# VHH binders against Probable aspartoacylase, part 1

Scores and structures below are computed, not measured.

Target 1, 295 residues: Probable aspartoacylase, of Acaryochloris marina (b0c2k7)
Amino acid sequence: MNTNHIRQVVIVGGTHGNERIGLYLVKKFNQDSSLLFRPNLTTNCLIGNPQACKENQRYIETDLNRCFIKADLDNHLLGRHEEKQAKVLHEQLGPKGNSENFLLDLHSTTANMGLTLILVNDHPFNLHLAAYLTHHNPQVRVYRWTQENQENAFVSSLCQLGFAIEVGPIPQGILLASLFKETETLIHQTLDYLEQVNRGASPPLPKTLTLFQHLEVVDYPKTSNGELAGMIHPQLQGRDYQPLNPGDPIFLTFEDQTLFYEGCSTVWPIFINEAAYYEKGIAMCLTHKQDISLK
Structure headers, positions and changes below count from the first letter of each chain, unless a header shows other numbers; antibody chains are not in Kabat numbers.
F, E and O stand for the ipSAE by ESMFold2-Fast, ESMFold2 and OpenDDE, each averaged over both directions (binder to target, target to binder). V2 = 0.75 x the mean of E and O + 0.25 x the DockQ between their complexes.
[cut] marks letters that were taken out.
Atom coordinates printed by the task and the answers are left out, and those that the model quotes come from them; centres of patches stay.

## First folded at step 4 (VHH)

Design a10F (from h2 with Y107F; framework vhh_8h5u_2)
Fold by ESMFold2-Fast, scan of step 4:
Structure a10F (fold): chain B 295 residues (1-295), chain A 123 residues (1-123)
Amino acid sequence: as target 1 above (295 residues)
Amino acid sequence: EVQVVESGGGLVQPGGSLRLSCAASGFTFSSGSYAMGWYRQAPGNQHERVAIITSGGSTNYPDSVKGRFTISRDNAKNTGYLQMNSLKSEDTAVYYCARGYDILTGFSEFDYWGQGTQVTVSS
């Protein structure tokens, strides 16, 4: 492919400090690097936001996973905690947009996302790897965030190769052993693929990849004064990746009124009722489920 | 330091107009995928989105102000604006300017906030 050899795999956990699975996987692997050993692959692990991890909070001053715009990385006047940390990560993993490194960014969510790969680009390598992972692990879903003429601000955008892994549902600030083990298995499956690539072999791949393409963000209902006016409807809660049809219940107001989805076609909502997204004005992300050809 | 500073607030009668300004320093709106937004907060309420302009110039408004408010920016002056027409008593609030990012087409998030400017609509 365009990538003859992956120089380094970097696994980042604790980009958000209260997403404990990624943090403790990185700590586990740093304690015994032999656990990730592959003869033809170099794998290193980093904690994205050590201070936020220490405090068991998403961030200290601002969301680290919004600090990776090139103009911000180059701006010495941006000096909040996470802006400084982003510059440190950029020195280690950059320059932004390189194809030498493969970057895996570990996250967890209160939403019923299962095991989700978040793709921010259409690099063929990433699409082929996603197909491999979905073929070998039926719990894996692929969410694509590609948009033309917009720079991605996420840590995963530092490298062309790689993606974020989002696992859930899990409350903020805790560990869940089953999800921890499932995430660890997914990491090993990823490394097995990369090892084969570096050895000059390619595993057989499916002809198609099913993915969920981002369409739009939906906010909670608000009053005319900007206050929260409703909640995710009980019939929608936890139905991430399930079809939402025109006329289906979407919200329940505090006055016990049901609001209905008014879109023109069936969509697939994800990140439903994510706790960290209340501050961002995100009740859910709507997607289209589609199959793409890999050949 | 990096900051945005609001100006242009004041007392106005119902049906009147005001133009708010948002002056940026320590960064430039003309670079990257920066968005600019206006939010407001009345006493006891959460911040409410009033208007967003993306790096590409597309705008978004809630129904409460659509047709009455217009967001714009002058990248050469590194300044954003909110033109408010046909003001109503319910528009009374502290208005905040924010710098943001175009995360996805039609969606922006905000990270640097001004200290606010008071708008009072009263007869």
Scores: ipSAE 0.583, ipTM 0.825, lowest interface PAE 1.7, mean pLDDT 91

Design a10W (from h2 with Y107W; framework vhh_8h5u_2)
Fold by ESMFold2-Fast, scan of step 4:
Structure a10W (fold): chain B 295 residues (1-295), chain A 123 residues (1-123)
Amino acid sequence: as target 1 above (295 residues)
Amino acid sequence: EVQVVESGGGLVQPGGSLRLSCAASGFTFSSGSYAMGWYRQAPGNQHERVAIITSGGSTNYPDSVKGRFTISRDNAKNTGYLQMNSLKSEDTAVYYCARGYDILTGWSEFDYWGQGTQVTVSS
């Protein structure tokens, strides 16, 4: 394991303004900073997109969680609301790719994701922490995609250490007390781990980590004119992280025709029927479930 | 100002060819993990994807244009292209280029769009 001394933990909520759990956790922690106190950690909380939060909208002009490409951050000609906000966050949390800070980016989804850790890199520290969290919280899932020679545009990519926490299912713009409390518990367990690391202690870790590796994106069925032609099949709705076999129902057309999964092997779909992804042409992300060895 | 600007549209007869250009200004395609795409919109419809080229150079096309259209990018000229061959009446639309990002393996999202260029295929 590569152990790092964590200088600062930053918890970002409200990167998307209609994902209310992260926003109100940040507000709660800022009202009573003693709740996050650990003697060997410095923990700060930030609201990623305050104006989108005020308006209870995902974004004002563009998706903040696409604004963190280094070339865009350095580009003074990019002046949309979220592009300016990304530069503010980069001044506070950067430089991009630092390894002294640990960043948690809090999100929620209409998809049945439960509690999901979204990893965008293979840093051993992140893998070990994900294994610790899933060992103590068997309901937590780990979704990973890594892309060789490709820069990630997400807020969570500002720091090498950390990940996004995605919670659902929850409608946009509301709170759900059970998910709020489960997210808060997961944050505290994360801080407890980081506190022990900073004290020079190493918590016992599992030897393996189960994760869901990104494979590809599937779009909704479309007409010849590019219009939406179908919906997530009722037998697939809400079955995030469950196996989808060749020949299983995947979509139902508006004319009541069932479309079937035509892949050659079993996959595990996630982000099924996410409301914000309709504009992006994403009906679901397909993954492979795998166990990796931790060394 | 960050923008992409389309050119090369016009009136063409069925079976003809056009090459559309997408000139970027205020950023360079080679400076980040930027994708480029071409979309079209016929009157009353949503944007339909017609071609994507990823930051790594991979291309993707829907069945409606596969084999007829070719997307390319010249990073030195900071310009993308759509070569359209064997044009049909059904290809009549306003064509938009867009800057995007590869955010998931094998997928690009787009957020900077040009103003569009009209392509009319008619005898």
Scores: ipSAE 0.673, ipTM 0.864, lowest interface PAE 1.6, mean pLDDT 91

Design a11D (from h2 with S108D; framework vhh_8h5u_2)
Fold by ESMFold2-Fast, scan of step 4:
Structure a11D (fold): chain B 295 residues (1-295), chain A 123 residues (1-123)
Amino acid sequence: as target 1 above (295 residues)
Amino acid sequence: EVQVVESGGGLVQPGGSLRLSCAASGFTFSSGSYAMGWYRQAPGNQHERVAIITSGGSTNYPDSVKGRFTISRDNAKNTGYLQMNSLKSEDTAVYYCARGYDILTGYDEFDYWGQGTQVTVSS
């Protein structure tokens, strides 16, 4: 890439109000914008859901990070707090699917996700940047959420360029200094790449990218009356991105019975035991680990 | 107003059948990657997922209803359906229709809920 492809970088924190690392990074950068300065980049930060952040809650009426389907953005009858906020963000950062803006959406999780990039499309720019970041920071993992003929509803889907950064494990509502600093470093590494691109440089890239492709979600065991019947097995807890083989323990029932993974092949579970996902019927997301060639 | 409205509930004897309908207004199922789900709540029990159908037509059922219930959608009529066969007394519940998202299929990914329709399986 020898042309300026990035008109502006937008860093969003507080899309979920109880994910405090992204919120306080945005507050820090807004207080002193010189911290993000690069001569060939325009970088702006904003808070996705200010009211949820004020209340230290994930959301007020509905999950902001599900409000960005184009048909919903265009639907004036959708008027809940987060649906209105999504329309404000769409006016600022849209139109949905533009390629002039680069969007970072900052999140944190109670799951042992480490430093995760969540890609919602296969844009070559995003794949190349992910490869650059994993090469310079071996702690970084890449989770790809793409499905054929499916539109993504996340904030990060507003722009073709960019992704979400998901960091953990951290309890909702608090800060953890080590993870805060690691996230800040990852942001600066991202901006360094974008500055090089805007200067007309071609940063050297590895030949392949390892990523974890979304396959499906798994719910907790339920009783015949629909109540929670078990927990993440102690041998699986915190083993995000580690292989789960057929026959490995997956759940422990309240009656102390071990349930085993019944799939036909090895998978890589992530978002294991995420607190916000109990209400969603998600115990974990299963992925397939794969290497892709970079053109 | 954006809403989904259930209909077709009622009293049926064990072994009988009912077809529930879910009519959407204020949005169209075909205008986005929307999933549709059916959930039920009996007094004293948690609400449970009964059936999900994605925008692409993929379906999912819990073991408690698999083989007895069938979910479907008619995008032209902007309506979803739940065909319930071989009904048991334990199927007695208020049945709710919900609009959801195809990206992550879980309970709270369904955020426009109907007011419910009562199904009673009894003599």
Scores: ipSAE 0.539, ipTM 0.817, lowest interface PAE 2.2, mean pLDDT 90

Design a11P (from h2 with S108P; framework vhh_8h5u_2)
Fold by ESMFold2-Fast, scan of step 4:
Structure a11P (fold): chain B 295 residues (1-295), chain A 123 residues (1-123)
Amino acid sequence: as target 1 above (295 residues)
Amino acid sequence: EVQVVESGGGLVQPGGSLRLSCAASGFTFSSGSYAMGWYRQAPGNQHERVAIITSGGSTNYPDSVKGRFTISRDNAKNTGYLQMNSLKSEDTAVYYCARGYDILTGYPEFDYWGQGTQVTVSS
């Protein structure tokens, strides 16, 4: 039973070194592994980018969470700090695309993402687990990005089973006790599900899953010289997962002009005003809210 | 060594055409979900996106060059191209090629940049 027998759960924190909640959860669990004990489940924790964590920076040379394309993992000429670290993680957690291991990648964001599961594949196991988690924790939201003919570059793509947990809003480089505790609870709920699966039990599931499907990226307004020309509108700031209608305010220019959403239908923006995405030209990701059948 | 190298820059008169090449070495565009992009920078300006081609072959252009510039990729030669037509004095810049990833957001992020090639449009 390929997807009903989890050999190992791996919890990765500190994939980005300034996302402190995941780092300190992993440190806590490594200090006392009995906290994660389940009799039918093996759970291990590791730090994805130890040097970035030590320096309290997102990365040292390049974003670790872009280094997991199989062709890059197999390429000995890619030798930047994070490219070498990705190869180490691939040796420990691979081969890429295995279905025996479950991988949980912990992240935090300055955006008002609450408790978000980021799904990069349509594996039924992941969809069922997401439904279980949303049923038991109504604050949990599910963001899905799957595109035909694309390989995912994220740490979480090393295994077929698993996903990233993105928590926010939180400034880079700090801890918030409430969000830390909510993340820890979500991890335990995840392990409880996996323990039941390994025991051969069928956890009760809802018939449908509400998720937010990726549509497109929106950049900040720019001058003709390519310089930043505006900011997230005050009426949009922090309204992650809330409807954005055609004609709603989206940006405020430095000259105090309001720019309006010019799309033709209602969308649900997320990752609004994420600090790390300024360098990437991403002001927000637009999604559509949908219910899927778990059949 | 993993790198992208631009060539084909030079001096051209207004209304002229120029084709830039972006040669990849140390990796192949066809072996992964890689995107390729062209950016330009004139003195005193930030980097401006000129063209993007995704791993699936979709292309994107800003209004400033749309209809005049065409991005393409030849996977067999491991080389990308930017065909520039109807060149204007304001197109004068250093043009940079980059390798990118198709990522979660559906927008390529770039991680390996060339050193640039100078394009000068003047009479």
Scores: ipSAE 0.633, ipTM 0.851, lowest interface PAE 1.7, mean pLDDT 91

Design a11R (from h2 with S108R; framework vhh_8h5u_2)
Fold by ESMFold2-Fast, scan of step 4:
Order: structure tokens, then sequence, then C-alpha cells
Structure a11R (fold): chain B 295 residues (1-295), chain A 123 residues (1-123)
């Protein structure tokens, strides 16, 4: 089990400006820092994209959460609003890939993701903490992708320790009190774990972790000229993390034709019908459900 | 400063071949986990994906061009290519190259686009 001392925890909200829960949690914590106090832990909060938050937009010129490739951070010729903001965050939280800081990046989604931890690496500390959080919160899901020689572009990739917290379903630009409170509770449980680690007294951990490994993305049905031709099927809508079997309904065309999943094995779809992903050609992400040993 | 520039378009008869080039400047494909993609737009249509190559060399093609088109990249020349064989009249379009993020970073997204190069397939 990893017993590293955490120099500081950084909680980032408003990486996307229309994901209001993270923004207002950060504002709440900055107004009264005593709410996050633990005697052996230093916790700081910051707003990732202040201008996007002011405008209640996902981004101003480009998606901030794609700007953290090391080569882009080092490239002085990249000067769009979010590319410059990423360099500011890199100065504050970097160097990219450090193990001193623990980074929580707060996001929300229109998809029925519940409370999801998004892991971009296999660091044992992150896997153990995810197992702890899912053991105490059985409703929490863990989504992961890892691949040799591929660098992650997300804010959460700035530090080896930490992950994103994705919460939904919630419409863009609004707050939901229940989801706000559930997210706040998960943050406090995370800080309680990190406080125990810094004291050298980590709690008992589960022997296994269930996680959902990224496989691929699926686009919406399109016409021959590239126009949207269908919608998420009513029988699939909101069934994030539920099994999707070969032959199950996946899309409904505007002509009332059902399209069926044509894969060869059961998969677990997530980010189903996410509003921000229409412009990206993503109807859902497909995953495999896996159990990982933690010994 | 950061840009991609297409070249190699032109007029060709059905069944012919063309090789498009995509020259990058202001960044290096080998310095990051960058994908490179080719998209096309015929009059009245949205941009259609033609080919993607990831930083790891994995490729993806829609059924309309699969087996006829081949995407590649030469990191030493900082240039991507689209080899187009067995061209059909329906391949007539402006072809754009773009820098993107590898699918394995979580999402496929393209952010720096070229100005386009015209490909016309006609008898």
Amino acid sequence: as target 1 above (295 residues)
Amino acid sequence: EVQVVESGGGLVQPGGSLRLSCAASGFTFSSGSYAMGWYRQAPGNQHERVAIITSGGSTNYPDSVKGRFTISRDNAKNTGYLQMNSLKSEDTAVYYCARGYDILTGYREFDYWGQGTQVTVSS
C-alpha cells in the first residue's frame, strides 16, 4: 500500500465554466477554508477557467481540459485563452507528473454517471484510494484508461496523485443541491483518507477494486452528408454503467427505426447522451468491467 | 505559427490515385501524443472524417474509404499523408488535415485545421 506524504491537496473547480457544482464548491471552500481543515494536510482550491465560469460557458476558445500535453505546455507559440491558462496552472501545480501534490478536478455531466472517479494512470495510491472510496460509497464508480506511450491531456494529469470527480446527471449551467452535497461529502471522505496517510495511519483497504476500463467511443447515426440521423434509444437513455449486450437497442432514428448494438460481447456504456460531446461525435464511451487485485 | 498545411490536391479521373501531404509547423508530431486526421467537405455537406492516425500508429477509416485510402505520417519530416487509390466521383471534396488528441487520452478531438486542398474526381 502506498504511504507517501502528501505536500498539498489542490481542488480545481470550473475547469469547464458551465459545470457549476465544482465552481461553487471551490467558492464555498475559499470563503471559509476552515471547512476543509485537517491538521496534517494542506488543502487549496482554485478555479481552472475563471473567464469561462464568468460567462457560464464550457470554454472561451478551446477546451481547457485538452491543453495539458507537456509539449503544448512548453510551446510558447500556443496562445489561445485556454492554452495560456493551462500554462498558468502548470506553473502553480507542476511540473507535470510530479508526486508532491494530490489533485482533484471537479466536473459535472448531463449523463447519468452518478459519482465517478476518472483515473488516468495506474498509480497504486490512486487505486487504493479509489477502492477505499467505493468500499465506503458503493454508488461511486471508477472509470480508467491507461496505455503505454500515450500522454493524457487533462488537468488531472498534471499530478501523479489524484483524479477527476465527475458527477451527474445535471443540465449544463445549473446547480442541483442533492448532487452538490453528495460531491462535497465525497471530497471530505477523500481528505479524511489523505489526512490518515499523512499521519502514517492509513485505514484498512479492500483486497479488490472494480473499475470500468475504457475501450472505445461510439458516434451517433449520421446521414451520408454527415448530419445527425438518430438519438440514444429510450431503452438505453440513463443506463450508464449497466450492461449492453449484443442485440440490445442502442439508437432510434428520426424515422422511428431501432438500431441494435452489433458488438460481439457485453460492454458497459458511459457518458451516454452527454451534451458537450455532440460537437465531438461521441454518443457514448464503451467500457469493460474489471476487478483489479490490490495486493 | 502553429499550423498544418495541405498539398497534393488536383483533378484526377475515376480509378486514379492522389497523395495528399500535411506539413506541420510550430509543433512536432513526435513531441506529444498527437493524432493526425484527414477530413473532407463536399459542397453542402458537413466535415466528414476520412482517416485518423494516432500517436501510436493505430489507424481508423469509415467504410466509404476503407481499403482505398491509407493514412501515414513521417515524424522526421513532420508531415502526414493520405494515399488515395481507386478514386470515385463521390470522393470530390476539399480535404483538410488536422492535429488532434489521441483517442487513448480519453477523447478524440481536432483543434488545429489546415486551409484545405481541392480534390476533383471527374471523367
Scores: ipSAE 0.490, ipTM 0.794, lowest interface PAE 2.5, mean pLDDT 90

Design a11Y (from h2 with S108Y; framework vhh_8h5u_2)
Fold by ESMFold2-Fast, scan of step 4:
Structure a11Y (fold): chain B 295 residues (1-295), chain A 123 residues (1-123)
Amino acid sequence: as target 1 above (295 residues)
Amino acid sequence: EVQVVESGGGLVQPGGSLRLSCAASGFTFSSGSYAMGWYRQAPGNQHERVAIITSGGSTNYPDSVKGRFTISRDNAKNTGYLQMNSLKSEDTAVYYCARGYDILTGYYEFDYWGQGTQVTVSS
């Protein structure tokens, strides 16, 4: 169901320490909170993994963005660096699943994701806001991956309202001024919407939202020993959100052989060749492009 | 301490059967939407996934073991199992139990691993 008042907006940057845009946006906003000021909205920023940010690494011991399962948050025996940090964030932003707070979790990616909203639930408020943002900012894409009767482990799952913002392509550990400014603009557009909601003057919305629904993960070609056997095909590299048809090139082996997409229908790959996903066995995520009704 | 511990490995002849156990401590498999997975590693190879069971009881297997291996979980004992039937020499490996959770639709990530139990299939 919709909500008519947001008590607090929380912007988290540096959930992954080598995703520098979110970190430096949070630092900028904490240096001068007037930059985010809206009369009917309370906005606070925080750094998700300060130690990983200090070391310019994705994480120290384990991926913070996998630590937010409720049972793990309640388990005092889970004591790795990020498991302890997740409990701190849960104290500040919880209880998990609340609807009082709106949470933006800022991320960046080496994949050509542009400006992506990652929705982990079907809350009508989030769908309406995504529609508003895509209507006013044509660079915005919406990636939905919802799992019925399954708990999400991400920071963004702490609150019912909000989502992650993924921006790219950008190498790990650096800043890119154009993408930094585009992300800042998207944050302001989000806050403008929330301010209007809190004033009771929500803007008109489109009847439909175009989004990319998660289907499955594809791994890289592997040898019998489990070693990498191929690369993203040059004709697929950077083609995030573009159609991949049966028979299109998908991988190039080290022996210079082209492997072709063998699926039965057109799909839209995203997170293509993401550097952090090599350790996870993810070459890309396949999606379906679809329109959903907002009424 | 959060951990999983494997047991039940050993030497078995081709065509034989073994049941591996995975005992969890410091957490409960059923309480957090956890999956439990079994992986194996032969010398010179990286880990290969052989079975997954979700908190809801759904299972998945690669073609190499489908129909021969069965994964299960006893929530009362906080213990998972891998029943291995019709064993082949190529099933020889160290078998690892791991706690996992669903990251993306149908994709699992594993964060706590056992120390492994040796399974040898030979005459």
Scores: ipSAE 0.551, ipTM 0.824, lowest interface PAE 2.6, mean pLDDT 90

Design a12D (from h2 with E109D; framework vhh_8h5u_2)
Fold by ESMFold2-Fast, scan of step 4:
Structure a12D (fold): chain B 295 residues (1-295), chain A 123 residues (1-123)
Amino acid sequence: as target 1 above (295 residues)
Amino acid sequence: EVQVVESGGGLVQPGGSLRLSCAASGFTFSSGSYAMGWYRQAPGNQHERVAIITSGGSTNYPDSVKGRFTISRDNAKNTGYLQMNSLKSEDTAVYYCARGYDILTGYSDFDYWGQGTQVTVSS
């Protein structure tokens, strides 16, 4: 698969209403569309969950970023607020799996994720763009989650081209000017690449891409009754993308006991202590750091 | 409407067995990357995960029930099951069935829950 022309770029902010950077970037760009102008590119911005944004909450009834399975989009009996909103977005951006549109889904996190690209497919275009962005912006990290024969439920899965941009650390419900500006710069670097593609240019790329491949999810320590029994260890807090070795501290119990990582090899944890993931039973995602060849 | 409905709960003596059923309506388990899970809640406790089966058929259990409980699903009947053997008094709880999505490797997210079915293990 090779893509020579992008029909439309869509930037979605406010998929989660308390992730304010994406929301206010979209509002800024909608107030002055000339800020995103490229002569060979059509760029549109939209707010994913307007009601959640108004209430400064992650969602109203259910997580919008779980509503994009095709069978659910086609199911008229699924009528909660976010399920209805997902159908609206699917009408505008679909059909699901198209390769004409490029979709950026803007998110923020309480975890120390810096500037992260979340890739949910192995499309060569996305891998090449990720390599371009990491080369021109060394703060960028690439997190890849792909599984053969499994459909992805995220907003970003509506189009084959594109990914989510996850920025942090930032508390829910607020703005940080430096992170806002860094995110805006990353958006412009992305649009510059897409403009070059639409002009028929071949941007120079590194031969390899460093990425963090999803391995598994780790939950917090729990009692036999399913109650929370511990916290992220102080020595692990904020060490997203740093190596975690067998025998390193991972959790601290409420009784002040250290629990140690019992895996057999070094891993790279991310989404450490993400506030929204407490309800989901996710303390962190473990990854393998790897370099892939781009040809 | 989209729902899952539990059945098969009841009173059983320690060491006994029960088979719970989870009947889905308004969607089919085979039409997407859906997971099915069983959770329980005893009086005064938080919800505890009991068993998960993924769209691909992989299963996961906590140590408290591993080897005693078996989760399965019958896509033709659009029904999930929890076979509970060697029941203990500590297994007394309301058992809930849920529909979820396989999100990350080894993780499923659940968003449609049944009303629950009571399991009481006592002599």
Scores: ipSAE 0.621, ipTM 0.847, lowest interface PAE 1.8, mean pLDDT 91

Design a12Q (from h2 with E109Q; framework vhh_8h5u_2)
Fold by ESMFold2-Fast, scan of step 4:
Structure a12Q (fold): chain B 295 residues (1-295), chain A 123 residues (1-123)
Amino acid sequence: as target 1 above (295 residues)
Amino acid sequence: EVQVVESGGGLVQPGGSLRLSCAASGFTFSSGSYAMGWYRQAPGNQHERVAIITSGGSTNYPDSVKGRFTISRDNAKNTGYLQMNSLKSEDTAVYYCARGYDILTGYSQFDYWGQGTQVTVSS
């Protein structure tokens, strides 16, 4: 039996300061908390990286959404701006791995991700909620970023319950009213589910959940000196969540040569050509599309 | 197939030294902005980050091993290393190497993990 009572929901916006939808949703909700009111649920909002938000930049010194490894949180010598901010968030939302709080982390992307839930664990509660959300909103995709024997560094990993909402495509630093409204609707649908759980109700769920399981990261073509040597192929650009077959075009070099996907089986690429991932050596994340049975 | 394989684990007395190796196949560290990291897990504990080295050679260590452990890489041999000195009983764990991608802070998200190699620090 799922008898978990959620002590509080925390909605984080502005983990990256140039991802404006989450920031302005949190500002809206902080100005009038009655907008998120449910009788059996306590919901609070916070801004993850206020200085980055003020400067309309992804981060100041380092990526906040890579600072939440437990050993790093415990390391008092890690004192860059975002490392200090991560410790503040850990004091407020931790200890890391707790299951009493539900954490919703709001992000946006230049990639054609639509409305994506990013799950960083396989907790049944999160899988059931993802199934509920995809049933009520068929545009929602579920990306599960889990690997055996690997700790997650994202802010959403602070709590067992919750996930990130990633919306796109949208240029960095701007707002888009349609995505803003779709994100707000998804937040309310999430809160409605949690309110039902806190009332002791069992929301009806589908028998299966379709999700996209993380397989690997693919980097851009590079020279022997480590410099960028190619671009996302025009036939792949914006084809997030669509099948990529062995032999399909994947990159176009600066010398106008097409490079082809050399994998042995069909995969589903996502985060294609994400602007913030150029510094990370990520051209795309490859996934396997799968249906899982829900308990 | 992209793969990383650890070697060099074993039994060592407190105060001793071991060098772990991480051999990569199916990709080359020099062809991309790939980082290499070492993680460990002791029974009853969560996975702990031990060391990270970026494609450019920048290193990062937690306080628990800083000054005792040194991470390095040899791109020509497509191999990473972890030199462990002044070993303590608390260093007993299975050690995993992983391929990741660079970020500006020296952290990486890791997408391929090895099978692990056991390090036991006791007499």
Scores: ipSAE 0.000, ipTM 0.145, lowest interface PAE 18.7, mean pLDDT 86

Design a13L (from h2 with F110L; framework vhh_8h5u_2)
Fold by ESMFold2-Fast, scan of step 4:
Structure a13L (fold): chain B 295 residues (1-295), chain A 123 residues (1-123)
Amino acid sequence: as target 1 above (295 residues)
Amino acid sequence: EVQVVESGGGLVQPGGSLRLSCAASGFTFSSGSYAMGWYRQAPGNQHERVAIITSGGSTNYPDSVKGRFTISRDNAKNTGYLQMNSLKSEDTAVYYCARGYDILTGYSELDYWGQGTQVTVSS
C-alpha cells in the first residue's frame, strides 16, 4: 500500500537574521520552487524573521527562537516584534502539538558544529530520518535536547516532525559557499527520504543511531561585578564533539591563568564559543555521546 | 501588558536587611517552564547576576552574595522574592528582576526585564 503520511514540508530560514545561509537558501528556493520538487509532497519555504534579515541582526527586540512556548503563543498581551511574528508563524505552521507539517529550521553558528541536526523530541520518525542522514553523510552529527516535563521554545517545536539544521563554523552576517552547498545537499537528502517513505519504499536504516544527548550548560568565568573574566581555552577552541576529560583545560582568564574542567567524567562539548550565546551566559553545552537502538 | 515589577528597595544601614519583590503581570509562572532572576547594576558597571531560580525551584548565586541573599518564588501569588541580609555598602545598586526560560536545572535564559528598584546601603 502507498499511504502518504508526510504531505506538507516547510523550510524556515532567517529565524535569526544574521544567519545568512538559511535566508539565502529560502530566497533561492522561492525564486524557483521546481528545485525542491518531489511528486508525493509539497515543500514551501518562508523567512522566519524578515525584519531581522533586512537589518542583518539576530533579532529586533527579542530572540524569535524563544517565543514558541504554548502559553506565550496564546498570550495576547505579549506584543514585542518577535512575539507577534511567532503568533503569525503559529497560525501558518501550527497548531503547536497538532501540526501536520514536517518542519526544517535552518541555522548557522560561529561554533565548529559542522552539520548538526538538533532534535527536540524522541519521535521515532525523526530518529529514523536522523539515522538515514548520518548513514549517507558521516559528517552529520545529531544533538538531542530533551528534558522531562520541559516544553521547548524553538520554532521547530511547533511540529512533531522535523528538526533544526545547524551549520558551522561561520561568522555571523556572511555566506560561505561550501557550507551553503552542504546545507542544500542535506535538505535534498531529507526530501528524498520523505518522498521514499511516501511512496511506500522506505530505505533500509542502520540498527543504531549515534547521538549527543544534552546534559548541561557551562557559563564563562565572571568577575564579582558580573563581567567576563576569561575566554575559551586555546586547547578547547573548535573542538566541538571532541572528548573533554576531567583535568583538561577549559578556560583561560584575562590574567593568563588556565582553568580546568572539574567534572567527574568525560563529556562532549558543543556550541563552543558561540557568539550569540555570550548574551545568554553560555560558553558551551555539555553532552554525552551515546548509541541508541532503532530496531 | 506583560511585565515584571520590582518593589521593596530603599535606604538601609550596613548590616541591615531588605526583601525585594518581583510581581509578574500578564503571564503566570505556573503556565510554562518560566524561571526568574535578580540582577543589579551600580553606576559604570555591567549587570551583575545576583540570583536565579528555575521553574523547578533550583537556585544559583555568585560568591559575592552567597550565604547572604536568598531567592524564592510563590507561584500562587505570581511573585518572586530576594531576601537580602547582612547588607554591605558594595550592595548599593539598582536591582532588576527578569523572566527566563529553563535550559536545564540550575540555569536559565533571561528575558522580560523590570525597570529596577534602587537599593542604597549607607549609614
Scores: ipSAE 0.496, ipTM 0.774, lowest interface PAE 2.2, mean pLDDT 89

